# Designs tried in a protein design chat: VHH binders against Putative glutamine amidotransferase MTH_191. Part 37

Target 1, 304 residues: Putative glutamine amidotransferase MTH_191, of Methanothermobacter thermautotrophicus (o26293)
Amino acid sequence: CGIAGVVYKDGKLHSVGADMTRMLHALQHRGPDSAGFAIYGGLGLEENDYLLNIEVKDKPGLLDMVKETVELVSPIGSDEVIPSVENHIIYRCRITLESFSQLKPLIMDIDSIDDVIVLNGSHSFEMIKDVGSVLEIADRYDTWSKKGTHAIGHTRFSTESIVDRYHAHPFQSYIIPDITVVHNGQITNYWKIREPLERKGHIFETNNDTECIVHYVADKLASGYSLEEALEQSVKDMDGPFSYIVGTPQGVGIAKDQLGLRPGVMAENDEVFAVASEEVSLREVMDTSEVEQISPGEVRVYEI
Below, E stands for the ipSAE of ESMFold2; O stands for the ipSAE of OpenDDE; V2 stands for 0.75 times the mean of E and O plus 0.25 times the DockQ between their complexes.

## First folded at step 17 (VHH; framework vhh_vobarilizumab_d1)

Design l4 (from k1 with A33V; at its last look DockQ between E and O 0.91; V2 from the best seeds 0.00; counts 0 for: pae E 3.2 > 2)
Fold by ESMFold2, look of step 17:
Structure l4 (fold): chain B 304 residues (1-304), chain A 119 residues (1-119)
Amino acid sequence: as target 1 above (304 residues)
Amino acid sequence: EVQLVESGGGLVQPGGSLRLSCAASGFTFSSYVMSWYRQAPGKGRELVAGISTGGNTDYADSVKGRFTISRDNAKNTLYLQMNSLRPEDTAVYYCVARIWTHSGYSQYWGQGTLVTVSS
């Protein structure tokens, strides 16, 4: 797996979709089987509006059922159908909710429909994840044209088993709005991390350790930690060879396990901070003699 | 105008107890994550304890079992019960309110109340 992040320090819209596409493409060494993006800052939604991102099997009547379910809660604003592979479409729709707390229940209602999976719902970022190569996905969703302030991304190598859209990174938590994670590696004590979160009433949808990371960070933020403090605590609590990038509406955070076995490099100039699994990826968005390795146990936060 | 006003600090001997209060106004108290931070002389601010909107609590390792954070949403007041105080607990204690939104978090800090633990 490969991960990457890019942040424009001025807080203005830049071509982060194109940046992330080039960064992820540079990480693909062999036939890839999935890629994913979280692109922050460019979605431009009105207050109380959300973008739903729904995988729907391409069969008669199913999309209409999805729309009917959504419309029990919210009129549908703009929407879009993006054809995808394996006899599926990606349905995206803009909705309006009275509060953030209505989002997850709506997602669960939509998820109850057979052959339908909600990939995410969000306000401040666009999630794009699918099966295929980075360039196939980029063309399918036109990532090249997406603007934003920062982005994180992930690509999976073809030698991994089990590929589907929902389990592709990024992962999102709904404990707080609009937090995402991409991750390399393994959390070897994930049950120790997961059990306290479940005791607090947090619901896990998968057995994926990346979901465990995003819920942990979100829970710490919801408990009064700053992002940097949450990441520092995660390095103390989590075992295993990992590195991860968290995305928030304000920026990104980076954490690496105390053994430091997963690859990662970063660099910074006057305008941009970038991080990637490999230097070739980082070089797609900047060139500097000041590339540094992410140190064992290191956390770093870049907030706009 | 958001205001957070801490009180209850003072001089106490090691092993003693204090209860800090933070009176909040100018926002919907029940919607905010509340926490206590402290800053000892010459050191940075550090999280002591936090309490979520739903009442879940979290504590720094250094204070677990000795300090208890609580909130009274009807009185718009945050509390910190500090027991078994040690000299290293000497610090200015700050009340902090945070709310996480789609654009990130917003936070407000009180002016602090001094706690001195000394013989």
Scores: ipSAE 0.575, ipTM 0.847, lowest interface PAE 1.9, mean pLDDT 89
Fold by OpenDDE, look of step 17:
Structure l4 (fold): chain B 304 residues (1-304), chain A 119 residues (1-119)
Amino acid sequence: as target 1 above (304 residues)
Amino acid sequence: EVQLVESGGGLVQPGGSLRLSCAASGFTFSSYVMSWYRQAPGKGRELVAGISTGGNTDYADSVKGRFTISRDNAKNTLYLQMNSLRPEDTAVYYCVARIWTHSGYSQYWGQGTLVTVSS
């Protein structure tokens, strides 16, 4: 799989959706798989508002059930239905909560409905992940027009893992607001990492090691670590081949395993900070004369 | 005005103990992640210990089993109990408050208190 991230240093809105689309397309070497985006800074939601993305099987009455469940906690301010593949729809709705702590419980309630999966809930970024090629997804969700300050993205090959929306990257944690991860690799000591997090009360929804990464990082941040410190610690604690990119409301970070078993490159100039699995991805947003190889065990972070 | 005021630092012999305190004011203490950082002479700042809003704690490997971080939200005070002190623990210790929001994070730093471990 391929991962990418891009940050505009000026903190202004740019065409990061288009940038990430090009970056991910450059990483896609095979047919239709899955891809995902976390695009930060462009949603412009009011305080206490959240955007939910929900996968719903296309059967009579199911969407109404989802809406009713949401309305028990929050009125629906706006919504849309996005047609998708395989007899499913993506339902997006804007809600208002009194506190961030209400978001995870609501998501769990919705997830309890058969043939319904909450893909995410967010405030400061737009989540887009689906089945298909990068360009198909781009057309479906119009990623080309999406504005923001920074973004991360993922493209997954069908030979590497199960291809579906739920397991598509990015993964989000709700320990702290609006943190996401895209991952290339495998955490071989998965349970050693997960069990301490569960003892702290964190709830896992999957057995995907990427979810473990995002919870790990979020937990460290919630415990006093900076983003850079959290990533550095993860490189020490986690085993296996991996490279992953984190998105926060303030920026992007990348971590590479101690042996450098998965690829990671970086480039930056006065305007842009970019990271990716391969140099070809970086070429889409900047001059490659500025490309650096990320060393084994190294982390790189840029915050606006 | 936001204030973080550290106290309790001083000179101690190896193997000794100290208890640092940080008095916070000017913000909602209970909503912030609290932590201790330290900076030794000629070195960069490093995280020593952190405590979440829910009371979960984490420690640098170098201080695990020796240091204990705690907080009293009613008193707006952060503590660091330091036992079995070593010369390498000599540093200026800083109290840090950090909050994560949908716009990122905000943080405040104290002025620091000097801890010297020497025979």
Scores: ipSAE 0.890, ipTM 0.957, lowest interface PAE 0.5, mean pLDDT 94
ESMFold2 (binder alone), look of step 17: mean pLDDT 88; pTM 0.875
ESMFold2, look of step 18: ipSAE 0.372; ipTM 0.749
ESMFold2 (binder alone), look of step 18: mean pLDDT 88; pTM 0.878
OpenDDE, look of step 18: ipSAE 0.862; ipTM 0.946

Design l5 (from k1 with S31D; at its last look DockQ between E and O 0.93; V2 from the best seeds 0.00; counts 0 for: pae E 2.03 > 2)
Fold by OpenDDE, look of step 17:
Structure l5 (fold): chain B 304 residues (1-304), chain A 119 residues (1-119)
Amino acid sequence: as target 1 above (304 residues)
Amino acid sequence: EVQLVESGGGLVQPGGSLRLSCAASGFTFSDYAMSWYRQAPGKGRELVAGISTGGNTDYADSVKGRFTISRDNAKNTLYLQMNSLRPEDTAVYYCVARIWTHSGYSQYWGQGTLVTVSS
């Protein structure tokens, strides 16, 4: 799989959706896959507002059930239905909550409905992940027009894992607001990492090691770590081949395993900070003369 | 005005104990993750221990089993119990408050208190 991240240093809105689309397309070497985006800074939601993305099987009455469940907690301010593949729709709705702590319980309630899966809930970024090629997804969700300050993205090859929306990257944790991860690799000491997090009261929804990564990082941040410190510690604690990129409301970070078993490169200039699994991705947003190899065990972070 | 005031530092022999305190004011203490950092002579700042708003704790590997971080929200005070102190623990210790929001994080730093471990 391929991962990418891009940050505009000036903190202004740019065409990061288009940038990430090009970066991910450059990483896509095979046929139909899954791909995902976390685009930060462009949603412009009011305080306490959240955007939900929900996968719903296309059967009579099911969407109404989803809406009713949401309305028990929050009125729906706006919504849309996005047609998708395989007899499913993506339902998006804007809601208002009194506190961030209400978001996870609501998501769990919605997830309890058969043939319904909450893909995410966010405030400061837009989540886009689906089945298909990067360009198909781009057309479906119009990623080309999406503005933001920074973004991360993922493209997964069908031969590497199960291809579906729920397991597509990015993964989000709700331990702290609006943190996402895209991952290339495998955590071989998965349970050693997960069990301490569960003892702290964090709830896992899957057995995907990427979820473990995002919870790990979020837990460190929640305990007072900086993003850089959290990533550095993850490199020490986690085993296996991996490279992953984290998105936060303030920036992007990348971590590479101690042996450098998965690829990671970086480039930056006065305007842009970019990271990716391959140099070809970076070429889409900047001059390749500025490309650096990320060393084994190294982390790189840029915060606006 | 936001203030973080550290106290409890001083000179101690190897194997000894100290208890640091950090008194916070000017912000909602209970909403912030609290942590202790330290900076030894000639070295950079490093995280020593952290405690979340929910009370979950984390420690640097170098201090695990020896240091204990705790907080009293009613008193707006952060603590660091340091046992079995070593010369390498000599540093200025800083109290830090950090909060993550939908816009990123905000943080405050204390002025620090000196801990010297020496025979």
Scores: ipSAE 0.862, ipTM 0.944, lowest interface PAE 0.5, mean pLDDT 94
Fold by ESMFold2, look of step 17:
Structure l5 (fold): chain B 304 residues (1-304), chain A 119 residues (1-119)
Amino acid sequence: as target 1 above (304 residues)
Amino acid sequence: EVQLVESGGGLVQPGGSLRLSCAASGFTFSDYAMSWYRQAPGKGRELVAGISTGGNTDYADSVKGRFTISRDNAKNTLYLQMNSLRPEDTAVYYCVARIWTHSGYSQYWGQGTLVTVSS
């Protein structure tokens, strides 16, 4: 598994989709079976609008049922169908909600339709994740043309027997708006992390340890921590060899376990901050002599 | 015109108690996560306790079991009950409000109230 992040410091739109595509492509060792992107800052939605990103099996009448379910809550603004592999389409639609609290219930209603899975709903970022190689996914979704202020991404190679679009990174939490995580490694005490969050009433959708990370960080933020403080506490509470990148509407955060067993590098110049699992990936967006290894237990936050 | 006004600080002997209050105005109090920070002489600011909009609490290890954070949304007031005070609790205590939006977070800080724990 490989992870990457890029942040442009000036807060203006840059070709972060192209940047992240090159960074993830550079991380491929062998035929990876999934890749994912969270691309922030370029979506341009009005304050109460959201983009739903829905995997629908390609069969008669199913998309109409999805639209009917959405329309019980919101008129559909603009929409798009993207053909994908494995006899599926990706349906994307803009909706308007009165509050963020309506988003997760709507997602759960749509998820109740057989052969339909909501990949995410968001306001400030576009999630792109699918099965296939980085370049296949980039062409399918045209990641090359996507602009934004920052992005995080993940690519997975054949080290896991269970893979599909839904379980690809990034993972998102709905405890607070638009928080995403990409992760390399494993959380060896994930059940100790998960159980307290479930007792607070937080709902887990998967048994994936990356979901534990995103919910943990989001819960700390919801409890009044800063991002840096949430990340600092996570490295104290979580065991195992891990590195992760958190995406927020304002930037990214990175954290590495206290043992420091996963590779990771970062660098910064006047224009951009970048982080990646390997230096060859970092070099796709920066040419610098000052590449820094991420130290054991280190956290770092870059906000625009 | 956002304001956070702390009160209740003072001089107290070790083992004593104090109750801090933070009166909030100029924003919708119930929409914000609230927290207390402190800054001891010569140290940086550190998180003491936080409370979510729904009332879930979290505490720094150094104060767990001794301090209790609470909020009254009807009165727009945040509280910190401080028991079993120690000299190392001496600090300026700040009330902080944070909200996470699709654009990131916003935060507001009070001007602080001094707590001195000494004989």
Scores: ipSAE 0.546, ipTM 0.834, lowest interface PAE 2.0, mean pLDDT 89
ESMFold2 (binder alone), look of step 17: mean pLDDT 87; pTM 0.871

Design l6 (from k1 with S30R; at its last look DockQ between E and O 0.93; V2 from the best seeds 0.00; counts 0 for: pae E 2.5 > 2)
Fold by ESMFold2, look of step 17:
Structure l6 (fold): chain B 304 residues (1-304), chain A 119 residues (1-119)
Amino acid sequence: as target 1 above (304 residues)
Amino acid sequence: EVQLVESGGGLVQPGGSLRLSCAASGFTFRSYAMSWYRQAPGKGRELVAGISTGGNTDYADSVKGRFTISRDNAKNTLYLQMNSLRPEDTAVYYCVARIWTHSGYSQYWGQGTLVTVSS
């Protein structure tokens, strides 16, 4: 697996979708079978608006059921259908909620419809994740045209097991708004991290260790930690060969396990901060004369 | 407009107890995560304890089991009960409010209250 992040320091809109597409494509070495993006800063939604991102099997009447369920809670402001593979469409719609706390319950209601899976709901970022190669997904969603202030992304190499859109990175937590994670590696003490979170009442949808990471970080933020403090605590608490990038509305954070076994590199110039699993990815977004390796146990936060 | 006013600091003997309070005004208190930080002379600020809007708590390892954070949303007040105090707990203690929103986060800091643990 390969992960990448890019942040423009001036806080203005840049072609981060194109940047991330090139960065992820550069990380592909074997037939990858999924890729994902979280692209922040470009949606331009009004204060109480959210974008729902829904996988719907391409059956007569099913999309109408989805729209009906959404419309019990919010009028649909604008929408879009993106054809995908395996007899599915991706339905995106803008909604208005009275508060963030209504978002997860609505997602759960939509998820209860057979053959329908909500991939995410968000305000400040666009999530694009699907099965296929980076370039196939880029063509399908036109990632080349997406603008924003920062982005994180993930590409997965082919496996012996099936891959689906929901379990592709990024993962999102709804404990606080718009927190995403992409991850490379393994959390070997996963159950020790998960159990306290479940005891606090946080609900896990999967057994994926990346979901565990995003909930851990979001929970620390919700408990009054800064992002840097949350990441610092995670490297103390989590075991295993891992690197992860967290996306927030303000920027990105990176963390690497204390053993430092997984490669990861970063670079910075006057315009851009970038991080990736491999140096070839960094060269896609800037000329680099110096590349820093991420040190064992290192945490880095870049906030706009 | 936003005000966080700490009180309850003072001089105590090792093994003693203190209760810190933080009176909050100028914002919707129940919507913010609240925390206590401390800063010993010549050192950086460190997180002591935090409490979420839903009442979930978290503690630094150095204070776990000895300190208890709590909040009273009706009174807009944050508390820190400090038991079994040690000389290493000597610091200025700050009340902090943070909220994560879809546009990022906002934070507010109080002016601090001094806690001195010595004979």
Scores: ipSAE 0.484, ipTM 0.816, lowest interface PAE 2.5, mean pLDDT 89
Fold by OpenDDE, look of step 17:
Parts: C-alpha cells; structure tokens; sequence
Structure l6 (fold): chain B 304 residues (1-304), chain A 119 residues (1-119)
C-alpha cells in the first residue's frame, strides 16, 4: 500500500486533487487496485450541510429506498449518481442536519439496508474512494479539478488485501468532525487497542486496523490531545509495522511505528508540506533535495 | 472574555494529595474537551490528563492510578485530584479547553498554578 499527504501552508485553495492524483499514481503498481482521497478545504458546504457518499447495488428500487431513509432525517438538497464497476453505483447527496451528532445514527440507518454501504459523510472534505487504478478513479470522479488546502490519499495493491470500496482508504471516524486516516501496515495488538475504545462507547463498523487507528486518534483528540500528542501516543500504544497519515480540517500528520518497519518520508518548503510512503511520490509536488526520512517512532504534523 | 483560572496548587510532602480546580468563564464550557497540562522546571509542557465532553478520561502513563480528572459542567469547573504525589510531579499545572469543529480546533489556556512536592 501507498499513502500520501500534502498541505499548502498559505491556507488558500490549490489544485490538491491533481497533486494527490499524481502522488498516488507514482505509488501505484500494475494490476487491479483501489484508491482513495480525502480532499479538504474545497467542498464549500453551507453550515450544517453534509455530503454523503453511498455505495448502492444497481437493483430496481434500492436507490429509492436509500433516498427515503435519508429523507426521514433530512431533506436531500442535491444529489448525483456516479456509475461504477461491478453493478454498483455511488450515490452522492447533500443533506442538512441540526447537529454533527445526528450524522452517525443516520449513517447506521442507511447501512442497515441490504446491498447498501455508506462510504462516508463529511462537511469540510470530499471523500473519493473506489475500485480501479488511480487514473481510472481520477477520471471517474475528476480528481484533477478538485481544489483544496490539503489532502491525504491511499492506493491499495491487490496482492496485499481485498480490493473493495468499503475497505478502501481513507477511513473516517465520527467521534470528532472530519477526521480521516490512510494506513500502510498492520496493528498486531489490534484488540488491545479496540476494546478500550469500545468501552468508551465508540462503535466500530469493521474489523479493519485502519478504522481502529482513526477511532484511536479521534478519541484522543476528543479528550483534549493535540494532533501531535495523539499521534505520539499511538506510536507508544500500537504494535506492529505501520505508517499512517491523518487528515483534519486544519492539516495533516504522519506517524511511523517504533521500529520503522513501514516507510515514511517528508518534504517541505515555504509553500508545501508533503508526506508519503516513498520519495517518488513527493517528487510530484516538490524538489527531491528537500526530502527527509522520518525516523522510527517519529511523527510529523503540519497544521495551517 | 474567555478565562481559565487555576487554583489549589501549593507545597505538599511526597505521598501527599492536592486537588486542583479550574474555573472557566466566557465560553460554552460543556462543549469543550478539558485537559490538564504541566511544565516542570527546565522541561517542556506535557499533557497530564484529559476529559471529553462526554466524560471519557485519559491519563499520561506517569500519573495513571494516582490522578483523577473530573468536570462539573453546572459549575463550569474542571478538577484534578492528585494523590500519592512525587517530587517529579513538581510543575506548573495548566488548565486547557479545546474544541474540534469542521474548521479545526480552538483552545484556551489558563495562567497555571504551581505544585511543589518536596520533603
């Protein structure tokens, strides 16, 4: 797997969709893959509005059922259907909620429908994750035109894991608003990490390590940790080979396991902060002379 | 005006106990995660304990089992019960309020209260 992140330091809108597409493409190998994007800052939603991404099997009446379920809680302001592979569609809709706390329950209600999976709900970023090559996905969703202040992304190799949309990165937690994670690795003490979170009342939807990571970080932030502190603590608590990148509305952070078993590099200049699995990815957005190796157990964070 | 005012600090013998308080005003206290930080002489600031808006708590490894963080939303007050104090706990303790939103986070810091653990 390959992971990448990029932040423009000036806090203005840039072509981060194009940047992330190039960064991820540089990390991609041949064969069927999945890829995902979290692009922050460019969505431009009104207050209390959210964008839902929902995978729906192409069955008669199923999309209507999804819409009806959503409308019980919120009117649908706008929507679109994106054709996808394997007789599935991606349904996107803009909704309005009274509070952020209503989002997770709605997602759970939608997920209860057979052959329907909510990929995510967000306010400050656009989630794009699908099956196919990075370039195929880029064309399908027009990532090239997406603007934002910062982004994270992931590309999954078919030889490493099951390729599907639901398990594609990024993963999002709804403990706090608009936090995402992309991950390269394995958490070997997974249950030791998950169980305390569940005792705190956090609800897991999968058994994926990446979901555990994003909930862990979100829980720390919800308890008053800074992003840097949360990442540092995760490196202490989590075992196994891993490198992961976090996206928040304010920036990006990367964490590397204590032994440095998974790769992670960083580069920055006056304009851009970038992190990735490999240097070749960073070359897409900046000069390679600025590349630094992230040390084992080290975290790097940049917030606008 | 946002204010965080710490109190309860002082001199205590090793093994002793103290209870810190932080009185908050000027913002919606219940909507913020609250934390205690400390800074020992010659050292950087470190997180000691945190409590979420929902009441979930977290502690630094160095204080687990000895310190307890709690909050009273009706009184807009944060507490830190410190038991079995050690000389290494000597520091200025700060109350911190932090909230995460769709735009990121906002935070406020108190002025701090000095805790000295010495025989």
Amino acid sequence: as target 1 above (304 residues)
Amino acid sequence: EVQLVESGGGLVQPGGSLRLSCAASGFTFRSYAMSWYRQAPGKGRELVAGISTGGNTDYADSVKGRFTISRDNAKNTLYLQMNSLRPEDTAVYYCVARIWTHSGYSQYWGQGTLVTVSS
Scores: ipSAE 0.777, ipTM 0.910, lowest interface PAE 0.7, mean pLDDT 94
ESMFold2 (binder alone), look of step 17: mean pLDDT 87; pTM 0.867

Design l7 (from k1 with G54S; at its last look DockQ between E and O 0.92; V2 from the best seeds 0.73)
Fold by OpenDDE, look of step 17:
Structure l7 (fold): chain B 304 residues (1-304), chain A 119 residues (1-119)
Amino acid sequence: as target 1 above (304 residues)
Amino acid sequence: EVQLVESGGGLVQPGGSLRLSCAASGFTFSSYAMSWYRQAPGKGRELVAGISTSGNTDYADSVKGRFTISRDNAKNTLYLQMNSLRPEDTAVYYCVARIWTHSGYSQYWGQGTLVTVSS
């Protein structure tokens, strides 16, 4: 799989959706797979507002059930239905909550409905993940027009894992607001990492090691770590081949395993900070003369 | 005005104990994750211990089993119990408050308190 991240240093809105689309397309070497985006800074939601993305099987009455469940907690301010593949729709709705702590319970309630899966809930970024090629997804969701300050993205090959929307990257944790991860690799000491997090009361929804990564990082941040410190510690604690990129409301970070078993490169200039699994991805947003190899065990972070 | 005031530092022999305190004011203490950082002579600042708003704790590997971080939200006070102190623990210790929001994080730092471990 391929991962990428891009940050505009000036903190202004740029065409990061288009940038990430190009970066991910450059990483896509095979046919239809899955791809995902976390685009930060462009949603412009009011305080206490959240955007939900929900996968719903296309059967009579099911969407109404989803809406009714949401309305028990929050009125729906706006919504849209996005047609998708395999007899499913993506339902997006804007809601208002009194506190961030209400978001996870609501998501769990919605997830309890058969043939319904909440892909995410967010405030400061737009989540886009679906089945298909990067360009198909780009057309479906119009990623080309999406503005923001920074973004991370993922493209997954069908030979590497199960291809579906729910397991597509990015993964989000709700321990702290609006943190996402895209991952290339495997955490071989998965349970050693997961069990301490569960003892702290964190709830896992899957057995995907990427979810473990995002919860790990979120837990460290919630305990007072900086992003850089959290990533550095993850490199020490986690085993196996991996490279992953984290998105936060303030920026992007990348971590590479101690042996450098998975690829990671970086480039930056006065305007842009970019990271990716391959140099070809970076070429889409900047001059490759500025490309650096990320060393084994190294982390790189840029916050606006 | 936000204030973090550390106290409890001093000179102690190897194997000794100290308890640091950080008095917080000017913000909602209970809403922030709290941490202790330290800076040894000639070295950079490093995280020593952290405690979340829910009370979950984390420690640097170098202090695990020896140091304990705790908080009293009613008193707006952060603590660091340091046992089995070593010369390498000599540093200025800083109290740090950090909060994550949908716009990122905000943080505050204290002035620090000096801990010297020496025979």
Scores: ipSAE 0.771, ipTM 0.908, lowest interface PAE 0.7, mean pLDDT 94
Fold by ESMFold2, look of step 17:
Structure l7 (fold): chain B 304 residues (1-304), chain A 119 residues (1-119)
Amino acid sequence: as target 1 above (304 residues)
Amino acid sequence: EVQLVESGGGLVQPGGSLRLSCAASGFTFSSYAMSWYRQAPGKGRELVAGISTSGNTDYADSVKGRFTISRDNAKNTLYLQMNSLRPEDTAVYYCVARIWTHSGYSQYWGQGTLVTVSS
């Protein structure tokens, strides 16, 4: 598996979709499995608007049921249908909510429809994740044209094909708005980390350790930690070989476990910060001779 | 105008107790996560304790079991009860308010109150 991140320091819109596409493509060594993107800063939504991103089986009447369910809560603004593989479509729609706290309950209502799953709902970033090669997904969603301030991404090579969009990275938490994680490795004390979060009433949808990471970080932020402090604490609390990148509306954070035996690199110039599992990926967006290794136990935060 | 005003600092003997307060105004207090930070002479700042909008708490390992953070949303006031004080707790203590929205992360800091633990 491979992870990557890119941040433009000036806080303006850049071709981060194209950047991330090139970075992830460089990380795919053999045949397709899955890829995912979180592209921040380019949606341009009004203050109380959200983009829902919904996987719908392509069968008669089902999309109409989804729209009816959404319309019980919000009129549908702009929308689109993106054809995908395995007899599914991706339905995207803009909605308006009175507050962020209405988002998760709406997602749960839509998820109750058979053959429908909400991939995410967000304000400040666009989530793109699907099965296939990076280039196939890039063409399907037109990632080449997506603009933003920063992006994170993930690509996976498996011994078996996966056809499950929901379990691809990035993972998102709704404890706070618009936080995402991409991750390599494993959390060997997973249940010790998860149990306190569940006791606080946080709901886990999967047994994936990446979901555990994103909920942990979001919970720390909700409890008054800074992003850097949340990441520092995660390195102390979590066991196992891991590296992760967190995306937020303000930037990215990087954390690596204390033993740190897996490779990972980062670099920075006057315009851009970039991080990737491999140098070949990082060099797709930066031409520099000064590439840093991510050190054991290192955390790094870049906020715009 | 956002204001965070700490009070309750002072000189106390080791093993003693102090209660810090932070009066907040100029924002919707109940919407913010609140925390206490401290900065000892010659050291960087460090998180001491935090409390979410719903009342969930978190503590630094160095103070766990000795300090208690609480909030009163009706009075717009954050508290820190400090028991079993040690000389290493000597620091300026800061009240911090933080909010995370889909538009951004913002924070406000108080001016601090000095706590000195000395025999």
Scores: ipSAE 0.553, ipTM 0.833, lowest interface PAE 2.0, mean pLDDT 90
ESMFold2 (binder alone), look of step 17: mean pLDDT 86; pTM 0.857

